Miniprotein binders against p81326. Designs and how they scored, part 77

Target 1, 226 residues: p81326
Amino acid sequence: MLHFGGFIMEINHISKILEKEREEYIRNKVEEYLKQGFSKDDAVNKANQSWRTYIGHRIQDVIYNLLKKFLKDSGLKVTTDKALNNRNLPEELDKVKRLIAINYGEYLFLPDADVIVYKVENNDIKIIAIISVKNSFRERRFETTYWKLKLKESPVTSHIKVFLATPDKDNEISYKCPNGKPKKMRIILEYELDGIYFLKEDFEETEKAKHFGKIVEDIIEISKKL

## First folded at step 8 (miniprotein)

Design fI74L
Fold by ESMFold2-Fast, scan of step 8:
Structure fI74L (fold): chain B 226 residues (1-226), chain A 83 residues (1-83)
Amino acid sequence: as target 1 above (226 residues)
Amino acid sequence: SEEEEKIEELLEKAEELLEEAEELAKKGDYREAILKLWEAVFLLLRALEEAKELGNEELIKEVRELLKEVYELLKEIKKKLEE
């Protein structure tokens, strides 16, 4: 059954835990850098840079665990590209890896699929969606769109929905210019991708750009059509 | 060697998948044929990587020849689906 209200409640709870975790992380990293001989200003700057990297991975783990928990009762399974980065995989995960891999002549690569949602019916695997988790857009602005376009080229992968999930704390894709126009990056990402899910409250919602709390219901709806 | 035997096993499985895909394609089951061929590609690219690591030029050539056959059939089926 659908667990919509419980999902929202857990998102809110985890948000508070992450806030406390940030304060402890920064404090500990500042102490570490000070012991290494950095100035107070340099220690603080380095600690904040370290946190930006850490929180990216932490948010990926949070999203994975939330989706695994809340999609289970709908018969959907969740894995990660990290789990698939093993030569000796269980049969089920080996099939998942094969069904999302992209061919480059004599090479196969996985897309940037931080979280992968699939279903198993009569021993057949069907990939529902991949979710790319982005904390920042500075250096990897259109990576998710590249993978979406590559997946569309193959009949094996063309049905797979590609979603972006992001807190967008720096307002890199949720900002609008004074004339009401979205930034170019937001326009391109929303046009090319199947959806953007924000882990923040303050943004203009559209048919494709939604609160993260809607992702479970959307994935379940998509899975029913497959 | 044990490594060479594993590569030969991957080649045998890929040949079996190619034959299954050919039969499926004859019946017009193009999507199932593509899935079988994609599995063959996956196995053959693993075999190719292992053959290159061993430096076995004969196995590299054999894997590439079978890959070519698999890719040719994939191209034909894709063309049929576009029609």
Scores: ipSAE 0.325, ipTM 0.758, lowest interface PAE 3.6, mean pLDDT 86

Design fI74M
Fold by ESMFold2-Fast, scan of step 8:
Structure fI74M (fold): chain B 226 residues (1-226), chain A 83 residues (1-83)
Amino acid sequence: as target 1 above (226 residues)
Amino acid sequence: SEEEEKIEELLEKAEELLEEAEELAKKGDYREAILKLWEAVFLLLRALEEAKELGNEELIKEVRELLKEVYELMKEIKKKLEE
């Protein structure tokens, strides 16, 4: 039995938890800033800015834990670029790091791979997918496409699927102009990336732009072809 | 020094990987050859960083020379895979 219905239910449950968490977080931060002498308006503004930073890390952790839980039974393993930034790594993670690293002459850098999915087969490691998690597109709009294009340049990494996962609460890539045209950012991201997974209900679904609930099924299917 | 010994160990491992890759390439196993060469690049760039920190000019030159050999074979194999 595949537990895809369980995955969708857990996403819905976590979305409700995150909304309550937001209310409590904002309330507590406004109180803290008021105690520091900020005006009511400044306290609210600073609390909202703090939440945007917090939720970014929180969503990354949520996606990591969900994928780790729901891919385990399919023999797939999950790690993060933060885990790989350690110099002294276990042999398995050191191999994962090597297999996603990008060469800049005498330098090697990791792509911004918030979540990395791989499999171990006959003591060999195969990278399945890299997932970039973005809660906002204000500053680093095309960074994910840059990493996709760099990975395509090497026969070591060219097979790796690069996905974007986003709640897109500000409708930065799910908005449709009155004339029916998608925003430039949506067009570019969908064209260059292997898929976009939305953590929201309201968006124009396509072959490559799907609900996040589809990601486990898609990754498992991709892994069978490697 | 202990640090110089670690760099020498990385160079030895990279040379072994290059030799394995050359053998694999001769057999037409280009995918496996490129993976071995990439592992050699990874080790050599670590060795280069450490040699630069030590200011050991001889080790820096040695690492760069082996890196050139690795990159040259990678270029050759990439051309085979593209065709």
Scores: ipSAE 0.381, ipTM 0.787, lowest interface PAE 3.3, mean pLDDT 86

Design fK13E
Fold by ESMFold2-Fast, scan of step 8:
Structure fK13E (fold): chain B 226 residues (1-226), chain A 83 residues (1-83)
Amino acid sequence: as target 1 above (226 residues)
Amino acid sequence: SEEEEKIEELLEEAEELLEEAEELAKKGDYREAILKLWEAVFLLLRALEEAKELGNEELIKEVRELLKEVYELIKEIKKKLEE
């Protein structure tokens, strides 16, 4: 049985686990760097940098496991681009890879699809959505937009919804016009993508920019129309 | 060689997909046709990579010729889907 309230409760539970995990991780990394001869300030800075890298992978894994758990009773399946880069794929995943890949002449590349949602009906596979997970934004901030535009070029992939999921801890895209100044990245990402899902409470909500707690019900509704 | 035989099998499978796609396109089933052609592209690009690793110039040429034919048909079908 699918429970949307249970999904939100699970997110809250995982957030508490991640806080405890952060404390232990930072403590251990500071000790490690101090042992290597770094100063206290350098050890703390390096530990925080290490955590930023670590938590990015952790959030991606958390989102994958949450979606896999809460979508299965709706007949939806979840995989990752990492799984699809395996040389020996089961037939079902080989078909998923084929239906999401983008052609560049004699080369094929997968989009930045950290999490992929699809359904299977009578051996026919329909890709519902891809989710790009971003912990922070840098010079590569529009890569998700690039993949969305490339997917729209092909009849095979043009129906696929492209979502961004982010804690946006640094408030880089949380608001469209903070202090009356337009945030170009937020405005462009919201315009071009099919949705932005925030893993935080404080952000400017729109029809396309929502709390992550709404993603399961949105994906299920999209699936019903395909 | 065994590796050359595997590449020939990929080429044969891609040719079968191309024939299926041509029949589907003839019937106006353009979306199904393009899915078959897309599957052929995947097989052919895998065959091309393997042929390059073997350094077999004849197989490389054969794969590229079939791939060009598949791409031209994909282009034609895309135009009809946009109509």
Scores: ipSAE 0.264, ipTM 0.717, lowest interface PAE 4.2, mean pLDDT 86

Design fK13Y
Fold by ESMFold2-Fast, scan of step 8:
Structure fK13Y (fold): chain B 226 residues (1-226), chain A 83 residues (1-83)
Amino acid sequence: as target 1 above (226 residues)
Amino acid sequence: SEEEEKIEELLEYAEELLEEAEELAKKGDYREAILKLWEAVFLLLRALEEAKELGNEELIKEVRELLKEVYELIKEIKKKLEE
């Protein structure tokens, strides 16, 4: 379990890096807005709003890099839907794109697959999992569920595990109501998806809703059965 | 044109995949057959987009006819997998 412990340690280190990155980002954005003529209070408010947008993309990149690093020794590869959206793909990624795509008549679309885990054995590609990264549930709350249900319709993609990874800073799906019932969104997402991985400490853990530190071992176990 | 020749190459490859899938289906290798057919769908939809860009009605029609054959076989195999 040394690599599992190493992964948790890396998550803790990245969390510290992200806090320092937030401080630097806010400082620079405040200075930028002040130079544009905004008041100090307005500059701070605008900088904080800018950070909320930035961190969404930053968390996706962090998760991609962490999974790439810690799955490599298990023979697993990691890519992104953004990488697959290129017309001139290497053969391997072109095959990955084909094996994850969903058909809509004369059109093919990729699911909302921020991170894609696959393996290559004897030039044969097997998709293990896709991970949707959400830092907010205000608008597209069930989009990941839609993609899970669409993937289940095809024999090509029905085996693919669909996971959600989220810091859930606003406690939209991680906390229970006062009566002990989970929130409706938590119930639906946990029921339909193969797992939810929280980048926070404070939630009710279940068979499918886990700390992000468990994702590497879970993916490796799934890959052994494929 | 060079662009039209590339579309013809995609059509040829898709036809080869369809033939391979038909043989796999005859053997009862339905999952392998579906994977070959899905590759054909992917190639044919790429060919269709290119044919539409060129405004070549003959190629558009040819791609759609082959795509229809591929979808029909996918439909048949799905019924066998449900059994």
Scores: ipSAE 0.378, ipTM 0.785, lowest interface PAE 3.2, mean pLDDT 86

Design fK36E
Fold by ESMFold2-Fast, scan of step 8:
Structure fK36E (fold): chain B 226 residues (1-226), chain A 83 residues (1-83)
Amino acid sequence: as target 1 above (226 residues)
Amino acid sequence: SEEEEKIEELLEKAEELLEEAEELAKKGDYREAILELWEAVFLLLRALEEAKELGNEELIKEVRELLKEVYELIKEIKKKLEE
């Protein structure tokens, strides 16, 4: 439990850092837009829109760094789809890319794998999990589900766990039955995916829908079975 | 050209992987066969991209012919795994 307790402490620490980072980011962007001649209300609105874009990438980086740090002692390695999208990859990453790529005739595409967890045993690569990080669900609500279904079609990739990690600030999938009625998006995502990890405290917890603080323990347990 | 030689090397490696996969499939080692075939697909698609960049129609045809053979064996193995 010491290993996983440390992870939860880091999550809490980073949450506080992100809150301060938000305040400073908004303040600086408001000043920047005001200098460009925008009204105060327009500057604030544009600064908030800029933050929404920035935080999406920032959360991906945070999750990558946290998982890399806390999985290392368990012999697990972490990479990103951005790292795999280089032409001259080291042999190990080239093998990782091959083992998650999806075939569309004359083309290969990577799934929405913002973070990839794998292990190396006897020079063999085994992909444990891919994690799709979503800040919002408005535009791409079932993209992760599409990639899960495609990965299941191939014996090379069918064992790979597909997880969704999200702050779900707008409460789009936090609850299965708001006001007593089933919420279709939450039900479908939970059914098809291997897990949903929330970067927030208030949500309807199930066997598959958990706080992000549990992801390291779950990944390690999965890796032991492979 | 040096670029054409690299494409030929990729084709040779893919042919070796296809032959290895055929022998593995005969032994019933379907998972290992599919992994060998998947590596061949990866190499052939790289070869195809490079051949298209060079505009070499002969190499494009050769890569596509071998790729088709690889896909056919993958389809057969998948069908056996479904059974």
Scores: ipSAE 0.386, ipTM 0.783, lowest interface PAE 3.2, mean pLDDT 87

Design fK36R
Fold by ESMFold2-Fast, scan of step 8:
Structure fK36R (fold): chain B 226 residues (1-226), chain A 83 residues (1-83)
Amino acid sequence: as target 1 above (226 residues)
Amino acid sequence: SEEEEKIEELLEKAEELLEEAEELAKKGDYREAILRLWEAVFLLLRALEEAKELGNEELIKEVRELLKEVYELIKEIKKKLEE
């Protein structure tokens, strides 16, 4: 049996680390902006905006490291689209790149695959899931759905699960209207994607929209069917 | 040149993959055939980029002709899979 209490504890530990990082980052950025002549209120607002950009990249790294650590003993491997954009790839990663690439005539592009989960079975590679990590939805709201629809067009990639992982701190896709109906963006993302994993506590779970703590067990279950 | 030799190696490998895919398709192994063809596309697009960098018009033409054959077989097999 697999038990994921350690994964949940690690998520909680990292959340505390990120809170401390936030305090230090904001403090330093406020000082920088004050030295540039901004008012205290403007300096705080600019520091908070800077943090939103920083934390987006930081969350991608956190998710990559967590999944790599907790999927390893299940025989699953994890990589990133950044790793795959190297010209000189090991054979295994070159095969991974080929198996997720999307064809646009004479060009190949990788989907927005911040984290990629795959397995090696009998010297063959099976891509299990692509995870897109979004800190905010102000721009490029439906990029993840675009990549999902493109992957569905090819028998090579149509089996690949496409997940969205997001803290959704601004309640852009976890918000409910007074009548209980989700917003249009949430409805579309949940319909088109294979799942949404929230890095927050205060939302209502559905069959496809879950707490991030469930992602490891879900990926393992999917991998057993491939 | 060494670069032209690398392109020829990519073309040779793509031709082998196309032949493998044709045999797999004859046996009804359409998924495996598509995987071989997709690998050929990947190699041919690398070859095309290299040929363009070298400005070798003959290699560019050769890569495009093989790429067209690969795409036509992919289209045919996709029709079979949708049936």
Scores: ipSAE 0.327, ipTM 0.763, lowest interface PAE 3.6, mean pLDDT 86

Design fK36Y
Fold by ESMFold2-Fast, scan of step 8:
Structure fK36Y (fold): chain B 226 residues (1-226), chain A 83 residues (1-83)
Amino acid sequence: as target 1 above (226 residues)
Amino acid sequence: SEEEEKIEELLEKAEELLEEAEELAKKGDYREAILYLWEAVFLLLRALEEAKELGNEELIKEVRELLKEVYELIKEIKKKLEE
């Protein structure tokens, strides 16, 4: 892979930028809350809560930009569910939306597809993968699994790879049997999904659970079969 | 109205896609047929939303009847693919 080293270097660079961004964000938010009359402790707590919400969206944007940059030379295109959530879409994106939408009678909903990878071949759209980005697993731990199972039900979408990308800072799914006890969430997610990509160094690697640095190579290999 | 005319255009397009899907299914091209039918579903659900906003009962009924035909063919093709 020509871009392997460059991709990993970019990931490391962005990690440092995000750390600096966190410090500045919290500093600014603390000042803002203090001006509103909150105590120092309340301002700090509210700033940390605000950061947790912000970083979730920020990681999605980072992954989108990294994949867009590093898949371009392979003829692959990248979009987001945010881009598809427009009433008036360009023809190409309207087709992408249609090819990942799930039918519930008189309703169509998009899966949890924070990032979507597709290719255009002879004016036909082929969806390669959707990537669900999770910063934490507190309330919606099996949401990605639900979408995978729904996509498998239709011949239109059954070929689409469903990946989870996560920093998993709380070690909720980093190991299958920590302390010798099966971790239900990790085991189920790995079993049902096509892959889990960790934005961290310390985790149990399997054929389906890998470092995020391998995602570009994996997507390119999958695209060759479609 | 212009809105009603737009809905009729969506219905006409969906009907064309259904006819194309039927021909593909007769040839055994089931996956391609499903893609045409899926496009018809997408157009019909858009038409249904518009018809409901207009409160046009006749158009709502017409969209639902065509949608039913599309769903039945999807069901038949899925059954053939499982064979």
Scores: ipSAE 0.371, ipTM 0.778, lowest interface PAE 3.5, mean pLDDT 87

Design fK52R
Fold by ESMFold2-Fast, scan of step 8:
Structure fK52R (fold): chain B 226 residues (1-226), chain A 83 residues (1-83)
Amino acid sequence: as target 1 above (226 residues)
Amino acid sequence: SEEEEKIEELLEKAEELLEEAEELAKKGDYREAILKLWEAVFLLLRALEEARELGNEELIKEVRELLKEVYELIKEIKKKLEE
């Protein structure tokens, strides 16, 4: 489709921008750390650690903006858990918050829903999917699966698709052992989640593990069944 | 106070939702009943947080009593859906 072709072109364009952004960021951070008295090796290591934190937030913003732009023509709306973590919300977002929140007795918490896709139809709100964006799996590797399992427990939220989006640059979940077996983390994440979308080229696609370029089409198809 | 009046408004709305959910459940509309009850839970937990901030023990008790009724009906409807 023309929308999907434009989406893939925009992903490719943004990937090139992010690569240039990385080079400039690292250069500037190395200079900052050198001025603070760190050795060249320490400055480089610290700059790389800083970039990993920075790019995590940056990729989340990119995914939010891409999905907002490319789902709008299909009547789908996009928001973030950050937008929902406000005391005063417009009525529509207050309803979204209610329909995605998880109950712990006298407390309510939002899942790890970096990006939330929903639709408004006949003044009713239907949550389609939540997308957890992860740049690294070093810590809290199964957090997304915990939220999926909690959402599955309630008739209110059990229909919500839970997706993971990741560049997986360190091959933490896209790598296979020499015998062809995926790593334990990949097996568990793919089994429990509704899908994994990779922001990289080098991996073996499955029914649930796909290139990020397919996410818009998949979400639209899911929304038509709700 | 205006804050206490807002909590009372939340309680009144939650009571209306509970009554609507009871009627829906009697008609076998369990999905709609659960959605109404979940809205009541959301409003009551907001009311509970506000009552705690005010330190109003009477309002805290009142909110908790209504929450208990809402949770009991949710439990009954879930049992019906599993059947």
Scores: ipSAE 0.348, ipTM 0.775, lowest interface PAE 3.4, mean pLDDT 86

Design fK78L
Fold by ESMFold2-Fast, scan of step 8:
Order: sequence, then structure tokens, then C-alpha cells
Structure fK78L (fold): chain B 226 residues (1-226), chain A 83 residues (1-83)
Amino acid sequence: as target 1 above (226 residues)
Amino acid sequence: SEEEEKIEELLEKAEELLEEAEELAKKGDYREAILKLWEAVFLLLRALEEAKELGNEELIKEVRELLKEVYELIKEILKKLEE
């Protein structure tokens, strides 16, 4: 069966589409900024900055749609923290929000859960995993780790798997020093999180750091144990 | 007011959940008890936000008192789960 092979093929296809989309986006934005009177160098810099913002949202949407498509036949449902921030929610999503929210005294906050995977059995909801999507780490490098540690504190949320999905284009967590040691940030993220899924080819796989193509199979296996 | 009635409805639901959780805890069903108590916390924090928006000090106090009871039972159950 090509169940998971189909997912890998779709990822490879989308990667090619995203690269063509980048080329066209940058070209169009450079032309737009030049028409506004910016110099060529400024136009290129502004276009690249605009792309970094755009691709962050675009990758989140791609991951959401891929997981929704490929988890459907396993009885798993997918939503987003953006959907859960609506004032009025359908009963099912209101229950999802309640089961993922973190308590800070008189306040409740959602974790950085760009994509949420859950199942419904006999009108009960079980949260399987949350996936934080990061295009870069910069000063927010341990944000996902913070949310993992907070979720772990409560019996309501301690079973929820917390994954990071990232292209890591700047090699911030896929880089190894010449002596083979990972950077401190990579060590901490891999230790604390339940998994890191890379949307790139050039990294060393470990038990917890894998190609994004493995995420569907991993989530399905986790869901069988709940 | 309609807004005050809505808050009172949330308080009533939270009180029912607290009572259900107490019975579950007596039977040793701590996980289900915690889930009921967490639902009560969620409803009470919603009620607290609405009571603050109305500036109703009596309702704010009532919500906080029930929250305290819910948190105390959560603490007791968590202590038993550690055992």
C-alpha cells in the first residue's frame, strides 16, 4: 500500500510548487516596490522580508491541509488555534479549546498550536498532538518548549504530544558543529519536545528528529494508544 | 439583567460539575473527576470575565469563591494521584 508513500509524494510535489511560488512572489514584489520609487537594493530587501512573513503563514496552511487530507481516513480530525480564537465556537471546537487551554490563575491561554490533531469517540474528544510551525527561531527559540512544559503540568493535557515542524532554512537547529555536536538550542528542543519534523532533506535523522514525511504515520500510531 | 442571568447559569453548571467531580473522587475515578473540575474552571473563568465587564462586585466575589473550591479539590486529587 502507498498510504504513506502518497503523503511523501505530495510533500515533494508541494516543495516544488513552493519554490516556483517564491520565485514569482519575489519577482512581483520587487517590481511593485520599484514602482513605488524604492532603489533596486531596497526593493529586493523589502521583497525578501515580505516573503519571510508570507511563507510562515503559507507553510502553516500547507501543513494543515496535508494533515487534514491524510489523517481523515484514520478517523482523526484537524483544526487550528486561529479557528479556536473565535468568540462563538461549535460545541466540538469549544471542547477542543477547553482540553488544550492552559490556566494562569484567572486567565486561560492557548499554547502555540498552529495545527491541532484530535479524535472524537463516543462524543468524547481526545487531543492527540499539537504542531508548532516555525520558519525561523530568532529570539522565540524556546517558545514551543515553554508550551510543552506547561501542558505537561496538568493531567488534562500531559498526554498531548508537542511537535515542531520547520524548514530550518538558516540551519539554526539542523546544523552540527565540526566536532559533530548539535547546538545547545537543538539539544534542548529535541530533549523537551516529543518530536521535530524537518521540511528539508539535509539533516541528520534521530529517534525524535525526522523528515516531515513521517508525521502522519507517527500521529496514527500515537492515536491507537489513546 | 440578561447578562447577570447568563453568569448565574454558568455558576449553576459549574456547581453541578463540582458535585459530579466530588462523587467521582469518592469512587477513586480521579482522572474523570479532574476533567469535570477543569470544565468547571473553564466555565467559571468565562463567568468571571463577564462579571468584571459588568462591574458586578457581588458576582465577581461569588465566582471567585466557587473557583477557590474547585481549585482546592483539584489540589487534593493531584496529591492523591502522586501517592
Scores: ipSAE 0.276, ipTM 0.728, lowest interface PAE 4.3, mean pLDDT 86

Design fK78R
Fold by ESMFold2-Fast, scan of step 8:
Structure fK78R (fold): chain B 226 residues (1-226), chain A 83 residues (1-83)
Amino acid sequence: as target 1 above (226 residues)
Amino acid sequence: SEEEEKIEELLEKAEELLEEAEELAKKGDYREAILKLWEAVFLLLRALEEAKELGNEELIKEVRELLKEVYELIKEIRKKLEE
């Protein structure tokens, strides 16, 4: 069915832009490698490998910009863990960093929070959600779950929603029981996390596993209860 | 040194936060108390890193002593929240 709504329309528009961007990126990279003396087959293979790395960072950037744009009018702010790792932070971001940091004795570490949503209320900062962006689940599949469990241990951070956003192109967590066999990774991630948001159409939907188009509405609802 | 003065400022701020947290805890405002204590932890861990860079053993000891007090109060408040 057709998706109606500004955010869903923007996601569909961005998907088309990313398809064109892929074609142009591959074309340009193939030309570069051919000029370096690689064979056509080698140039194509190297270009495809380069794209796989590029798209990971591109999806994180897209999600950050979409959430920043569509949450602004709800009084919500968006930042990244990369921004928080800067040595000289404005007071507001320094407070955000403090409110998501996890204590390990004499050390503080940030969780894997590719995107962080927060609000400022009565000069106090409240963290609403952190979003981990994953393109693949091969090596670091339960890392987001680890950070969720650590955040639950502290009254400072236990209210923070931990979401996973993923295109899941390899269908690693798209279905709970493909071919009648329970998929451990999908089941555990759905159980422990506050939500999984798919950047694709084909997946098994549940109350916690949704299309990415629902994320703005969900975040706004959560913020009203905080 | 100017670096030592900055560490002392962090310690003074953390001590103020600890006192504020104690008053909040007495009133049963445990969530606000824990937020103040968490801010104190953050400042003290930064002070500890800077004191270690300076090799100032007295400042390291002073920071660790205040950290211990902050952690003890956090533990007490968490115990009351779990009850």
Scores: ipSAE 0.257, ipTM 0.715, lowest interface PAE 4.3, mean pLDDT 86

Design fK78W
Fold by ESMFold2-Fast, scan of step 8:
Structure fK78W (fold): chain B 226 residues (1-226), chain A 83 residues (1-83)
Amino acid sequence: as target 1 above (226 residues)
Amino acid sequence: SEEEEKIEELLEKAEELLEEAEELAKKGDYREAILKLWEAVFLLLRALEEAKELGNEELIKEVRELLKEVYELIKEIWKKLEE
């Protein structure tokens, strides 16, 4: 109980920090583009596009650090697909990499697993969940769904939960049927994935679509069943 | 060549992993066997890339033959895990 309350509190504090970082980042980028000869409107637009790229990586790092901190007491470990792409891995991470990799004939690829949660019991490694972090849904709408479907094909990986975490600031998947019109992207993602966790307050909540503050408790419950 | 020796070392390591995986599978340690087989696949795919860069047809064939054996054992183990 107290552990989950602390998690929610820290999410709220970090959200405030990220908004302040945005203001400073945009201000600096606008100044840079103005010096390059762009108009004020073009400079603002370019700065906003630059922020979208920057914040995507920043949110991934934030989620990684939050999950690592708050899952530690439950005996759960957290890594990233970026860490697993290192040539010389410790034995434990090398095993994690092998347990999550997908085969395509003469090729072996990792899924889009920005954050990976696993546990070690009696020297046996079990992958619990992968979390794909999406700041925007413009051109890579169903990439996470593709990886979910591929993981289901193997008995080694079929148990792995696939989650999407997103601030969804443009309200692209926050509601299933706004104004009576079905949002195909939200409906498909909710149907195929094991959960969607929103880094925002205003969204249509369902059994599978929740506030990010619920993710630690959900992952711990899943780990107990493995 | 030095590069050919490097590929041969990767092949030797992959063969060792395949043998270890076969013994683990006999004991019913299917998950540990799969881990060793995927490690063998990683090494063999690296060896295949290097053999292609050298244009050495004999090494390319040797790597592909071993890859086939590794994939066949993976397939057999997957069937047992589904059971």
Scores: ipSAE 0.011, ipTM 0.449, lowest interface PAE 8.9, mean pLDDT 84

Design fK78Y
Fold by ESMFold2-Fast, scan of step 8:
Formats: sequence, structure tokens, C-alpha cells
Structure fK78Y (fold): chain B 226 residues (1-226), chain A 83 residues (1-83)
Amino acid sequence: as target 1 above (226 residues)
Amino acid sequence: SEEEEKIEELLEKAEELLEEAEELAKKGDYREAILKLWEAVFLLLRALEEAKELGNEELIKEVRELLKEVYELIKEIYKKLEE
């Protein structure tokens, strides 16, 4: 498929840029915290904590820009939950928001949809996939599965693919126990979700757990069936 | 071994549950079919753990094959429920 080699190349390029950004970010944040009166050890710890938050948002932005660039020629559109939280949305984005919102009686909430892929046919919108981006699993490990299960309850949203994208640097869901059994969290996430895309090299690939480099091809394939 | 016999008993019971679920699904009794299929899943996962502890590759393969059949029927019934 067109652009797949370019996509892999751009992922590799961005990975190197992020390595340099990490070094500069940590250095600058350590200086900032030292100026605020924190000890050297506290400044380093706070800088590392700040980086974990920063890289989460940064990876979301990277994934958004990569998907927007590489899906455009296939007639696919990409937006974010941040864009949908604006007041006075354009009609198209207002429709996207309504098509993914989940009803709780008197209230409507958006799922954890960091990146949303959709298409427009005859002025009608079809949501193809939502991608939840997780840099760590400490606080919010099953949020994505909860939203997947809620979306399944409605014929309006049951077709929407729910994907997880993660570097999983702490090996929380890519590690297998010595007996070959995956961790409970990996089992549940892979079972409930439509796919997991790893931003790392060292893991066992399965039908649903793949390298991030395959996401564009998979999304285009799904969109052709809708 | 007696341990291998226990695994075979779990496999036989899971096969019976799968056959019962197939008959229930043909009658449109999807809820009861799903309940029997999930019982089969629990038995097969126990059999898989035991087979791995014994290092019996043939039993591991048999359990995995039957587990796949059970999951395929669960997915098919879910698909029918959306029709």
C-alpha cells in the first residue's frame, strides 16, 4: 500500500527526536525546580514525573499527526477528544461528538478517545475507530475496556473499533510470565479490545497485538468494509 | 497417569457442554448456550494449566483446539444477537 514505507521511516525519525526531547526536557525541568528551591534529588524526581505526564500528551500529538498525514489520501479524517471539547463546534465535528457519546440517563460522556478516525459519505459520518493512548497503566488500566463495553451496547456505536496504543516501557502488558501466561491485565485488554498497537520492538505479536507500524494499513482495511 | 486422566475428563465434559450449546443455539436459546459455553471455557482453562504443568504438548494442543471452537461459537452467537 502507498506510504507504508514512509510511515515506518517517519516513526523511526520521530523516535529519535523524542529521545533528544527527553534529555532537553529533563535538563530544563531540573533547572526550573532547583530555581524553585527543591533539592537536587527532589528536582530530578519531579522532572522525571513531569516527563511521564509530558510524553503522554506528546505521544498523543505524534499519533494524531501521523494518522492525519497517512490516512488523508484514503479519504479518512482524524480528530481528537480535545477538539471535541470546544464550544461552537463545526457541524461535522458536532456530529462526530454525538456519534461517540455514551448515555447515562440525563448525561452524555465521551469515551477515552484520544484519537478518532472517521469518514464522511453523502454528508453522513461513519466512525471507524477510536484510539486510546496510554503511556502507563498505573491509574487508568481498564478505562479503555470499560468504554469498549459501553460502545458495544448500542447499534449506533457497536461497529466502532477500539484500539489501545502504548509504548509499554514498564512491560506491564507485553511481558509473559515464565510459564508462558500473559499478565491478567494483558489478557483482559486483548480480549475486550479490537487491537493493541505497541510502540516498542520486543513483544510477541498476535492477531490483535501488533507493532504500531501496522495501524495505518489496518484502519484503511477496516474502512473499506464500512 | 492419573493426572492425565483428570485432564481428559475435563476435555470430555467441555465437549459435552459445547454440543449442548450448539443444540441450544440452533433452537435460538442463546442465553443458555452462552452460559454452557462459559462453563466449558472455565473447565478448559483449568485443563490447560494442568497440561502445561505436566509438559504434555499433545494435551496442550488438544485443549487449545477445543478452546478455539468454544470461543468461535461464542462470537457467532453474539453476532446472531445483533441481527
Scores: ipSAE 0.000, ipTM 0.092, lowest interface PAE 15.0, mean pLDDT 82

